VH-VL binders against q9vne2r244to415. Designs and how they scored, part 11

Target 1, 172 residues: q9vne2r244to415
Amino acid sequence: KLHKAQASQEAKRELQQALIDDINDEKPYNEITSDIKDFSQRTNIPDHEIIVIIWSTIMSLGEWNKKEELVTDQAVRHLKNYCPLLQAFASTDRSELALILKVQEFCYENMNFMKAFQKIILLFYKTEVLSEEIILRWYKEGHSNKGKMHFLEQMRKFVEWLQSAEEESESE
Key: E = the ipSAE of ESMFold2; O = the ipSAE of OpenDDE; V2 = 0.75 times the mean of E and O plus 0.25 times the DockQ between their complexes.

## First folded at step 4 (VH-VL)

Design t54 (framework fv_socazolimab; at its last look DockQ between E and O 0.57; V2 from the best seeds 0.00; counts 0 for: pae E 8.2 > 2, unsure alone 72.7 < 75)
Fold by ESMFold2, look of step 5:
Structure t54 (fold): chain C 172 residues (1-172), chain A 120 residues (1-120), chain B 109 residues (1-109)
Amino acid sequence: as target 1 above (172 residues)
Amino acid sequence: EVQLVESGAEVKKPGSSVKVSCKASGYTFSTYAISWVRQAPGQGLEWMGGIIPIFDTANYAQKFQGRVTITADESTSTAYMELSSLRSEDTAVYYCARDYEGWYYGMDVWGQGTTVTVSS
Amino acid sequence: QSALTQPASVSGSLGQSVTISCTGSSSDVGGYDYVSWYQQHPGKAPNLMIYDVSKRSGVSNRFSGSKSGNTASLTISGLQAEDEADYYCSSYTSSDTWVFGGGTKLTVL
């Protein structure tokens, strides 16, 4: 159990390093995705942990502005480039929720990102990294307590819009 | 202060194209949609299309699909609307407007309007 | 391909209340939570007054929005001469487009 836990942590560090190397080598995202899938299969790291590692890794590559107003645009622009990679590992409800919770935690722990949360989730909705269903589930019951009051308020109007659009999606 | 400033009035011949610019200032241009809305003399408002600059995607009202092209230049914080194959019914005032968060809150800042006259 | 239906004109006396309706199908109005109202005086750009049921900052408390079924309503109380203008409703559709109603000319008598 200890042996497996230690190998898993080392495997996660190896995954992060491999991802950084692939990005620095400017590999096409389909090749990066394949590399991660091969690594995941070999090491038994599930997709809901993979997607969090991808998030953490791509955010570690940014040199972030200290001003909230500027960091939001910077973050959305940075993350847009990696949405295909994130999408590839947003394969289950659990992986999508893990991503939202990690974004929530990241914005809570990094003060200059406190106002960026909604725009990041909006990006992920628009690029189909996150489904409407999982965003609604996070809002109603799936969120953590980290900055809950602030992030739920940020999301309120968007969630109300999603609920209205759901009613509108009848085909005929 | 958030401002949208449009290019000047234009007189065009039928069959030609017009390209109107909309220069934004006072906010982060890339993450807010810019919509284009026109108004023919004595008539109502008509949404033509919009773009969210950071996503580099435009969407269009079905009526204008194929005739309108909306683009954005992030380096100059300027949006453009080009309407091709102009006809007399395209004579109108063309507004750009900032569409807060892109698709559900409304157009909170408007340009002054650009008069386009299609001379027959 | 759908439109929001507004009355062509509405009138009211100074100090009274008027209500302008905006009716569409549930498919056309995006669930009616996001019907916006614009005021336009002659020769001027439209001015956003109400987004969904919320009043835009700086807009008089005399303006309020409401919704019921497929109909959104703009109510103007304490009618003043300056309220004489054209009023447009607008809704965001599930196709990521906006539609406008045909407009309502408010005449203050």
Scores: ipSAE 0.018, ipTM 0.632, lowest interface PAE 8.2, mean pLDDT 84
Fold by ESMFold2-Fast, scan of step 4:
Structure t54 (fold): chain C 172 residues (1-172), chain A 120 residues (1-120), chain B 109 residues (1-109)
Amino acid sequence: as target 1 above (172 residues)
Amino acid sequence: EVQLVESGAEVKKPGSSVKVSCKASGYTFSTYAISWVRQAPGQGLEWMGGIIPIFDTANYAQKFQGRVTITADESTSTAYMELSSLRSEDTAVYYCARDYEGWYYGMDVWGQGTTVTVSS
Amino acid sequence: QSALTQPASVSGSLGQSVTISCTGSSSDVGGYDYVSWYQQHPGKAPNLMIYDVSKRSGVSNRFSGSKSGNTASLTISGLQAEDEADYYCSSYTSSDTWVFGGGTKLTVL
């Protein structure tokens, strides 16, 4: 079992490197997506782990500004380039939840990103990487203690808007 | 139809303030950033600032910091730009514009422009 | 930081191609993925032509964007009389602002 865990960890590092190489080679996003899907089939790594590797790889490519006001918009602009890749692997509630929890963890562990969480989640919502349902579920169930009160407060207005929009769509 | 409709032309004296409105329709106002851009007669485009209505967060170009205030009213889908301490060089057409896909990729929908003339 | 540098004017003949440059620094054009291009006819609001320096255009496929280092370029192929206008580039900056180029007047001969 340890042997299989080590092989899985090595496969994940191989995927990250392959993704970096594809990006550096300036491959079109449809080819990058195809390469990752081929890798996933060969190594049996599920989508909810693939999407986390894609997120971590994308964030590793950024040279981030230390100022909160500058890094937030830098991050949103950078991430927009990769939303099609993330969307291709956001096929299940599990994948979406894994992504939002990893974004929360990243923003908590990198202080200059503390205010970036809400704008990153809004970006993912607008690009259909994250669904309304999973964002509301994350908010209600609070699956992570990392920065819980801070990130819930950041998302309060957005969540209220989502709930209001849902009400309005049903009431004529 | 996605459109932005700006308030009418203004003539102001130096030292006064002007507040221009921008009424949005045909899209989800709250989640799209709105920028304000001005153009003096015969001159180029100049970005003044922008706001994301749902977060009520505004950013301003350094040149206008302290003189410009950008706000949004989600209940009426209207954005506002108030410029204080007016000078003759503030004479310009003031545009509001919706950011393409909502995140500063470019401004795909523009208001018709509001002419502000500052003279004594 | 100063405005992005564009040539004041450029000209081309009907049916030919013309390229307009937009030069900044590593803190704007060179540092970020997207440069937007706007077309403005006299008395009208600007119209977004390109929102990405690559192969995407909000209008005609005759308009294409590219970028190399600190310089972005707008190329207009198959020039038509209606293309005669002012063109502006725009970029995000490291100061969390957006900056326009000085503008280029295109004359179609």
Scores: ipSAE 0.066, ipTM 0.653, lowest interface PAE 5.7, mean pLDDT 85
Fold by OpenDDE, look of step 5:
Structure t54 (fold): chain C 172 residues (1-172), chain A 120 residues (1-120), chain B 109 residues (1-109)
Amino acid sequence: as target 1 above (172 residues)
Amino acid sequence: EVQLVESGAEVKKPGSSVKVSCKASGYTFSTYAISWVRQAPGQGLEWMGGIIPIFDTANYAQKFQGRVTITADESTSTAYMELSSLRSEDTAVYYCARDYEGWYYGMDVWGQGTTVTVSS
Amino acid sequence: QSALTQPASVSGSLGQSVTISCTGSSSDVGGYDYVSWYQQHPGKAPNLMIYDVSKRSGVSNRFSGSKSGNTASLTISGLQAEDEADYYCSSYTSSDTWVFGGGTKLTVL
C-alpha cells in the first residue's frame, strides 16, 4: 500500500514536470493534451486527478499581484490561456467538480483570491470547462466548507441566473 | 473616477458603416461588461449588444445580429461598436455603458453618447 | 425580442407619490431579479437609479423598486421638480441580453 502510494505520487510529480516543460517550450495545447492522455493511460491516473494537477501546475506558473483587485483580473487572464487544456480533461462530472473544489480551496487559502472565485468560475462556464449542471451541484451540495459562506454568496446571482435559464429552456 | 469617453459625431451615407469607440478609465477594464445602447430622436433606449473584454465573444440583440460587431482592446481600455449597412433608421445617439459589478447588475456608468446621422 | 411594457406617461403633484410599472415575461422580468431603472433628463445620458429590482444606486431613498410576477415597479415618493424626466426599466434575459422598456415620461405638476 505504501509502495503504491509512493508510486502514485511520483507519477504525479512526473506529470507536473512534463506539463511545465511542455508549457515552457510553448508546445501546442493539442499536443500537450495528447501527451497527458498517453501518460494517463500508462499510469492509470483518472481525469479528475489529472485536472487537479493541471490546475495546480498552471497556478504555480503565475506571479501573482498582492492587490486583490489586480490579481483577480490577472488570474482570469492567465487561466483563459489554459482553458482548452482544462476542457480536455473536464470530461466527467467528477472531474469538473474536482476542479471547482480546487478553485474554491485555492481562493480560500490565498487571501488575495477571495474575490477572484466568481470571475474564475464565470470564465470556466463561458469557455465550457464547467457545465451548468456541475456549478449548480457545487452550489447546492458539492461545495467545500472552506469559505463556503463567502463563495456561496458571491455566486448567488449567477446561480439564480443559471437556474432560471434552464427552466426557460425546458419550457420551450 | 470611473469614466467612459466616446468618439465624436458621425455623418454617414446609407449602406456605409460606422465605428464608434468608447475609452474607459478609472477601473479595471477587462472584467466588466461594456454595453452599447442607442436612442433615436424622441425614442426610447435600445440595447444593441455587449462584451466582457477578457472574453472573445460578444452578445448581441437579435435585431442587430449580423449587422453589428462589438470588440474590445484591453491594451487601450477601449471598446468598439461597428454598425454596417446603415439606414436612415439608424440615426441615433449611441451610448456605451459599463455594467455594475459585472454582467447582471445594470449599467452604472455611461458615456456621453455619440450622434450618428445617416442621410443621403 | 420585444421591449418591456411601460406606461407612456405619468404625472403627479409636488410632494405626492407616483408608481411606474414595467411588465415583461418569464424570460426577463418574471424570470430574474436583474431589473434596473434609469432616469434620463433631456439631452443627457441615462442614470442608473435602481438595480436588482430594489437596490438603490446612490440615489435618494425617495426612489424604491419592487417586483411581483412579471411586473416590476418604480415608486417615487415626495415628488420634486427635478424628478421630471424619462424613466426606463431594463431586465437581463435568458438569452444573455438586456431589454429596455419603452420609457415613461414623468411630469411634475
Scores: ipSAE 0.015, ipTM 0.609, lowest interface PAE 7.4, mean pLDDT 90
ESMFold2 (binder alone), look of step 5: mean pLDDT 87; pTM 0.906

Design t55 (framework fv_socazolimab)
Fold by ESMFold2-Fast, scan of step 4:
Structure t55 (fold): chain C 172 residues (1-172), chain A 120 residues (1-120), chain B 109 residues (1-109)
Amino acid sequence: as target 1 above (172 residues)
Amino acid sequence: EVQLVESGAEVKKPGSSVKVSCKASGGTFSSYTISWVRQAPGQGLEWMGGIIPIFGDAYYAQKFQGRVTITADESTSTAYMELSSLRSEDTAVYYCARDYESWFGEMDVWGQGTTVTVSS
Amino acid sequence: QSALTQPASVSGSLGQSVTISCTGSSSDVGGYNYVSWYQQHPGKAPNLMIYDVSKRSGVSNRFSGSKSGNTASLTISGLQAEDEADYYCSSYAGSDTYVFGGGTKLTVL
């Protein structure tokens, strides 16, 4: 299992480097998407792992402000440019859930991002990277224990609004 | 197409408060920033503050901190701006406006404006 | 005083081009690519013309926006009588706050 884990880790590092290279080469997003899909076929890395690698790679390219208020603005601005790329690999419930869990963990582990979580989730909701369905599932049962009470309270009003929208959609 | 309809003109005495409403119809309200912008007679536009209704958190220009309160009622798709301790200098047209994106300041839909006159 | 500096007035003849500047600092115009331009006719609410520095909001190709450092510019080519109005720049200023310029009165001669 050790050898398999090492091979999987090496493949993930190769994908991360290839993505960095494509971004630095200023490739259009459809070419970047094709390159990642080709890599996925060669290495058998599933979409729910690819989307996490894309998230981590994008965040690694940012030079983040230490001020909580300023870093939120930087993160939203930076991520907005990559929403089409994230959306291309957010095609399954599992991929969406993996993404929201990694966003939560990132914001918890980087204290200046603690208040950024709700705006990042709103961005992904508005750009159709994350569905109402998966945000509600995350809130009820499928979330990381990292900063659990803080992020649940942060999202409470947003979730209440989504639940109201869900009820209206079901009534139609 | 979304429209913003503001409440009617107000005449208030110095030291009192005024609460202006802004009702959205025909589109998404809750996930967009609703800003309040005023314009005194013959003067320029001045941003007062805004709210993203689904979060319930309001943001204020420093000049208005402590005097302005911005709220939203999602059930009625209505935003409110309350300005207290009114002075003659607060005589202005008060606009509500919706950002095209949730927090980048491209205000694509505006209310018709509410005239507030502060006089004795 | 306005946070962003605009000339109080500009003028141009029919068919001419005119440019309106908007100067801020590194904490607004210089720090962000979120500059908007608004047109206001007397007695009317403002209309969004340009956003994200250079993107048109359904307005004529005669309107264009640009930015260099701390200064954003609105250029109107092929001036028409209906272009006569007040023009305001606005910039994102961080932490969900916004600032406006003092406004520029455009007179079409």
Scores: ipSAE 0.067, ipTM 0.661, lowest interface PAE 5.7, mean pLDDT 86

Design t56 (framework fv_socazolimab)
Fold by ESMFold2-Fast, scan of step 4:
Structure t56 (fold): chain C 172 residues (1-172), chain A 120 residues (1-120), chain B 109 residues (1-109)
Amino acid sequence: as target 1 above (172 residues)
Amino acid sequence: EVQLVESGAEVKKPGSSVKVSCKASGGTFRSYAISWVRQAPGQGLEWMGGIIPIWGTANYAQKFQGRVTITADESTSTAYMELSSLRSEDTAVYYCARDYEGWYGEMDVWGQGTTVTVSS
Amino acid sequence: QSALTQPASVSGSLGQSVTISCTGSSSDVGGYNYVSWYQQHPGKAPNLMIYDVSKRSGVSNRFSGSKSGNTASLTISGLQAEDEADYYCSSYTSSETYVFGGGTKLTVL
């Protein structure tokens, strides 16, 4: 059990370093995706853990502005370059939920990102990393207590829009 | 298919204000960022600012800060750009554009442009 | 601050390749990988060609973007008559704004 846990932690660190190396080498995203999928198959790390590692690695590459007003747009622009990679591992409801919860946790634990959550989630919705269904499920169920009231309020207008857009689409 | 339709040409006197509208059709107005870009006769493109309707937040280029106001009305799917204290050098075609993949920078759908002439 | 620096004009022969440069500073082109390229035909609104320095817009594989230091480049291979247009670069800035280049007129010989 202990050896298995240690091997899993080592595999995750190895994946993070390999991803950093691939990004620094400017590999095409389809090659990075292939490398990660090969690693996943060999180590049996599921997509809902892979996507969290990808998120954490991407965020570790940014040199973030300490001003809340500036860091939000900086983060969105940084993340847009990696949406195809995130989408490749957003294969299940579990993976999408794991990602949105990790984004919430990150924004809560980094004060300058407290207002960034909504804009990051919108980016992921627009790029098909996160589905309407999972965003609505997260909003209804409020799985994490970390900053729950702040993040639910940030998402209120966006959630109302999602619900309105679906009704308009059905009526056409 | 998203389409942006701008208001008609305007002729203004120096010192006045102009308000140009940009009506979106084809869905998803609320989630797209709308940028305003102008082009003076024979000159290049100049980014003025942009807004994301569902947040109500607008960003402005330094040159226009204090003179430009960008707003959005979700009920009519219309964005507005108001430029005050007009000068002759503000004579230009004013475009609205949708920022899809990057907020305030990647503009994949453009309005037809609104000609604003400032003359005495 | 200032517009990004582009050559006023470039020329290329039908079927050949041409490269248009876009030079800024570490507070825009050099600091960020968010350079876009726009094509504008006379009397028309601009058209987005490249939305990421390292990626093609999906418009055509003949158009590609690159960046080295403070200079981004648009390369158009297999030049065609319809490529004759004005080309503008645009970059994100440290002020959380966007800035356009001065524009380049491409003539296809």
Scores: ipSAE 0.007, ipTM 0.526, lowest interface PAE 10.4, mean pLDDT 82

Design t57 (framework fv_mosunetuzumab)
Fold by ESMFold2-Fast, scan of step 4:
Structure t57 (fold): chain C 172 residues (1-172), chain A 120 residues (1-120), chain B 112 residues (1-112)
Amino acid sequence: as target 1 above (172 residues)
Amino acid sequence: EVQLVQSGAEVKKPGASVKVSCKASGGTFSSYAISWVRQAPGQGLEWIGGIIPIFGTAKYNEKFKGRATLTADTSTSTAYLELSSLRSEDTAVYYCARDYEGWFGEMDVWGQGTLVTVSS
Amino acid sequence: DIVMTQSPDSLAVSLGERATINCKSSQSVLYSSNNKNYLAWYQQKPGQPPKLLIYWASTRESGVPDRFSGSGSGTDFTLTISSLQAEDVAVYYCQQYYSTPTFGQGTKVEIK
C-alpha cells in the first residue's frame, strides 16, 4: 500500500513539474496536452486525477491578492489562459466532478477565495470545461463536505440562470 | 466605497429606444453584479435585469426580455441599459444598483436614478 | 415569479411608538440547505433611491440604526421600527432574492 502510494505521488510530482516547465517554455496548448497524455499513459494516472493536478499547478502559478473583492477578477483572468488545457481532460463526468470538488476545496481552504467559487464555475461553464449537466448534478447531490452549504448558497442563483438559459433557447 | 453615477434625464417618443449609463467609481467595477430597477411615478419597484461585468453575462426579467439589453464596459467601469420599443408605461425612474455578495440578490449601493419620460 | 404582498399599504404611527410592517411571499424564500431566508427590506424617501436596511430577513446593513429589526421565516416576514423617529417617514419595500428579484408594493409610514 505504502510502496504503491509513494510511486503514485512521485509520478504526480513529476507531472506537476513537467507542466510548470512546459508553461514557462511557452509551449502551445496542443503540445502540452500531448505531453500530459503521454505521461498519463505511461504512469496509468486517470484523467480525473490529471485534471486535479492541472488545476493545482495552474493555481500554484498565481500570486494571489489577499482581498476577496480583487482576487476573484484576478483568478478569472488567470484561469482563462488555461481553459483549453483543462477542457482536454474534462471529457468524462468523473473528471468534471473531480474538478468542481477540487475548486470547492481550494476556495474553502483559501479564505480570500471563499466568494470566488461561483465565478470560477461560471468561467468553466462558458468555456465548455464544465457541462450544465454535471454542474446541476453536483448541485443536487452535493458531494463535498468542505463548505458545502456556503458554496450551494453561492450557486443557487447561477443554477436558476442555467434553467433560464434553457427557456431562452426554447424562446429563440 | 463604491459610488454609482447615472446619466441624465431623457425624453423619448413612443417607439424609440433609450440607453441609460451607470458609472462606478471608488472600487473595483468588475467584482460585483449590476442590477437595473425601475419605478413608475407613484408606483413600486420593478427589477428589469442584471449583468455580471467581468463576463458580460446578463439575466433578464421575462417581462423585459427582447426589449431590454444590458451591457458593460469594464475599461470605463460603466454599465448600460438599453430599452427599445418604448411605450408611455415605460415612463419611470431607472436605477442601477450593486449586488456585492450575491448573484442579483440584495442591493447595497444605488445610483441616483435616471428619469425617462415617454410622451408624444 | 414569486409575488410579494405587503400590509398595510399605509401606516400612521406616533413619534416614539412602534411601527410594524408585514410582508408575505407567494412561495417560501427559505433555502433549506443553508437555512437562510432570501428576503431584504429597503427604505425610500421622496426623491431618493432605495436604501438597504435588512438582508437575510434579520441582518441589519452596516450603519442602519438598531431600532430597525427584521423577523420571520418562509413566507411571512415583519419589519419593526421600535421607536419611530421623524427621519423614518418613508416608503418601505420588502424584496425576495430567492429567485428572480421581486418587490412588495410598498408600505408608506407617516407620523400620526
Scores: ipSAE 0.007, ipTM 0.568, lowest interface PAE 9.0, mean pLDDT 85

Design t6 (framework fv_socazolimab)
Fold by ESMFold2-Fast, scan of step 4:
Structure t6 (fold): chain C 172 residues (1-172), chain A 120 residues (1-120), chain B 109 residues (1-109)
Amino acid sequence: as target 1 above (172 residues)
Amino acid sequence: EVQLVESGAEVKKPGSSVKVSCKASGGTFSSYAISWVRQAPGQGLEWMGGIIPIFGTANYAQKFQGRVTITADESTSTAYMELSSLRSEDTAVYYCARDYEDWFGEMDVWGQGTTVTVSS
Amino acid sequence: QSALTQPASVSGSLGQSVTISCTGSSSDVGGYNYVSWYQQHPGKAPNLMIYDVSKRSGVSNRFSGSKSGNTASLTISGLQAEDEADYYCSSYAGSNTYVFGGGTKLTVL
């Protein structure tokens, strides 16, 4: 029990450090992806845990503005650079859901990011990191209690738009 | 406080093109959706199209597809609307407007308008 | 040509109420809850008054919006001289596009 938990935590720290090193070395994203996939195979860490580590590592590299309006723009620009990397590990519904829940928790725990949630999810939708299906599932099921009402209200119009666009696509 | 400042008035000949600029200040440019809306003399408002700068994609009203191009330059916080194959019917005031809360059609901040006159 | 139908003109007396209608179809007003109202004074850019059918954009509580089926309405109570202007409705029309009404000239008697 304890032994497995300790081994898992050490492996996750090693992955985070390796990812930081690869980014600092300015490796191309396909090489970083290859390194992470190799690590995942050796350690048996599943994609839904890998994507959370990638998210947390990327966010730890940012020096964030304290003003709510400015930090949203800063975060979107920063994250845009890493969307290909995130997409490589968003291969399952489980991984996509894990990512959206971690974004929600991060925005809740950092008050200057409270209004950034929708913009980050829009970015991930547009770059094909998150699918319409998983965003709608998150909205309907609501698997995180942290700021649930706030983030559901923030996403209301976007979700209504997704549902309208789907109906129009089916009509053609 | 967000402000949109448009380029100056233009007089153009039929068949030419015009490119109007809209510079944003006082807020986060990439988080806005920017719409272009025109108004012919004594007539109503007409939506032409819009862009969300962070995505780099524009959407156009069917009437203007093929003639209008909307672009944005995030480095200068400037949106552009280019209208080609100008006709006398294109004589109008052209407005840019910011969609409040990210492209859901709540245009809460407007530019001052750019008068474009198409004449021989 | 305007996609949404508004009366060309309405009038009301000081202190009274007036309602402006905006009629579309199931592909715009009837299909979505994204209706906005704009006020325009001569020579000025439009000013957002109402969005999302009924939400006020920092304007007086004398302005209210509603929707029933394919028709949205703007109601102005306690009419004042400065309310005299052109009023435009706008609606989401699908596929990230929007449409405007033809506009209504409000005269305050």
Scores: ipSAE 0.013, ipTM 0.559, lowest interface PAE 7.2, mean pLDDT 85

Design t63 (framework fv_socazolimab)
Fold by ESMFold2-Fast, scan of step 4:
Structure t63 (fold): chain C 172 residues (1-172), chain A 120 residues (1-120), chain B 109 residues (1-109)
Amino acid sequence: as target 1 above (172 residues)
Amino acid sequence: EVQLVESGAEVKKPGSSVKVSCKASGGTFSDYAISWVRQAPGQGLEWMGGIIPIFGTANYAQKFQGRVTITADESTSTAYMELSSLRSEDTAVYYCARGDYWGSEYMDVWGQGTTVTVSS
Amino acid sequence: QSALTQPASVSGSLGQSVTISCTGSSSDVGSYNYVSWYQQHPGKAPNLMIYDVSKRSGVSNRFSGSKSGNTASLTISGLQAEDEADYYCSSYTSSSTWVFGGGTKLTVL
């Protein structure tokens, strides 16, 4: 069991390094996606863990401004380049929820990112990394305790808009 | 593709307020930030503030804080800029402009401008 | 307010190159790659020419942007008569606001 846990941790570190290497080699996103899927198949790491590793790796590549006002735009600009990669592994509700929870935890643990959460989530919504259904589920039931009231308040207006659009459809 | 259409010219007395509208067509209103920029006769461009309609959050230039209110109505794809306590120095052309929200935040689509004249 | 500093006017001959500077501080131009350049003809709304100093905005290759420290520059090569206009730089600031330069009138001789 210990050996399995150790092997799993080593596989995740191997994936992170392979992803860094692919990005540094400026591989096309289709090729990076293929490399990660091959790795996932060999190691049996599920998409909800893959997407978190991709997020963590992408964020590790940025040199972040310490000022709250500057880091939000820096983060959105940086992440925009990797949305196709994240989208490829946002294949299940569980993957999407894992990502939004990890973004919440990252923004909470890095105080200069406290105001960045809403813009990152909007970017992921626009690029179809995160679906309306998962954002609504996170808001009502799936949110982390970390910074809960702060992040819920940031998202309140966006969630109200999502709910308004849903009600207008009348097909629910 | 996306076009911004502003409301018509206005003549106002000192001390009154003005509310200018900016209606977006040919695109998703909620995907973009809307800024308000003014230009007094023979003067340069001055950023007043902006709003991200989907979040309802507005930021204002310090000079206009307390006098300007920027709002958005997503149901009509219309942004508004209301400026109170008007002075002769507020005589200007007022533009709305679309910002690229996706981290590129520049103003790529502009309204035609609304002339506001503050006089007797 | 700390508006960005531009020369009031610049001139060049047809086919020549001209450069317009835009000087700010570490709280705007020096910290961000959000410097954009706008062209304005009399009686018209501004038109985006250059965005994010390293990119082109989909306008003529004759227009290019650069940045060094606290100063951004717009260079227009192969000057044409229609380039005669006012040019404004703009930058994001540490206050999460935007600021414009004072504007430069380009005269094509």
Scores: ipSAE 0.022, ipTM 0.617, lowest interface PAE 5.9, mean pLDDT 84

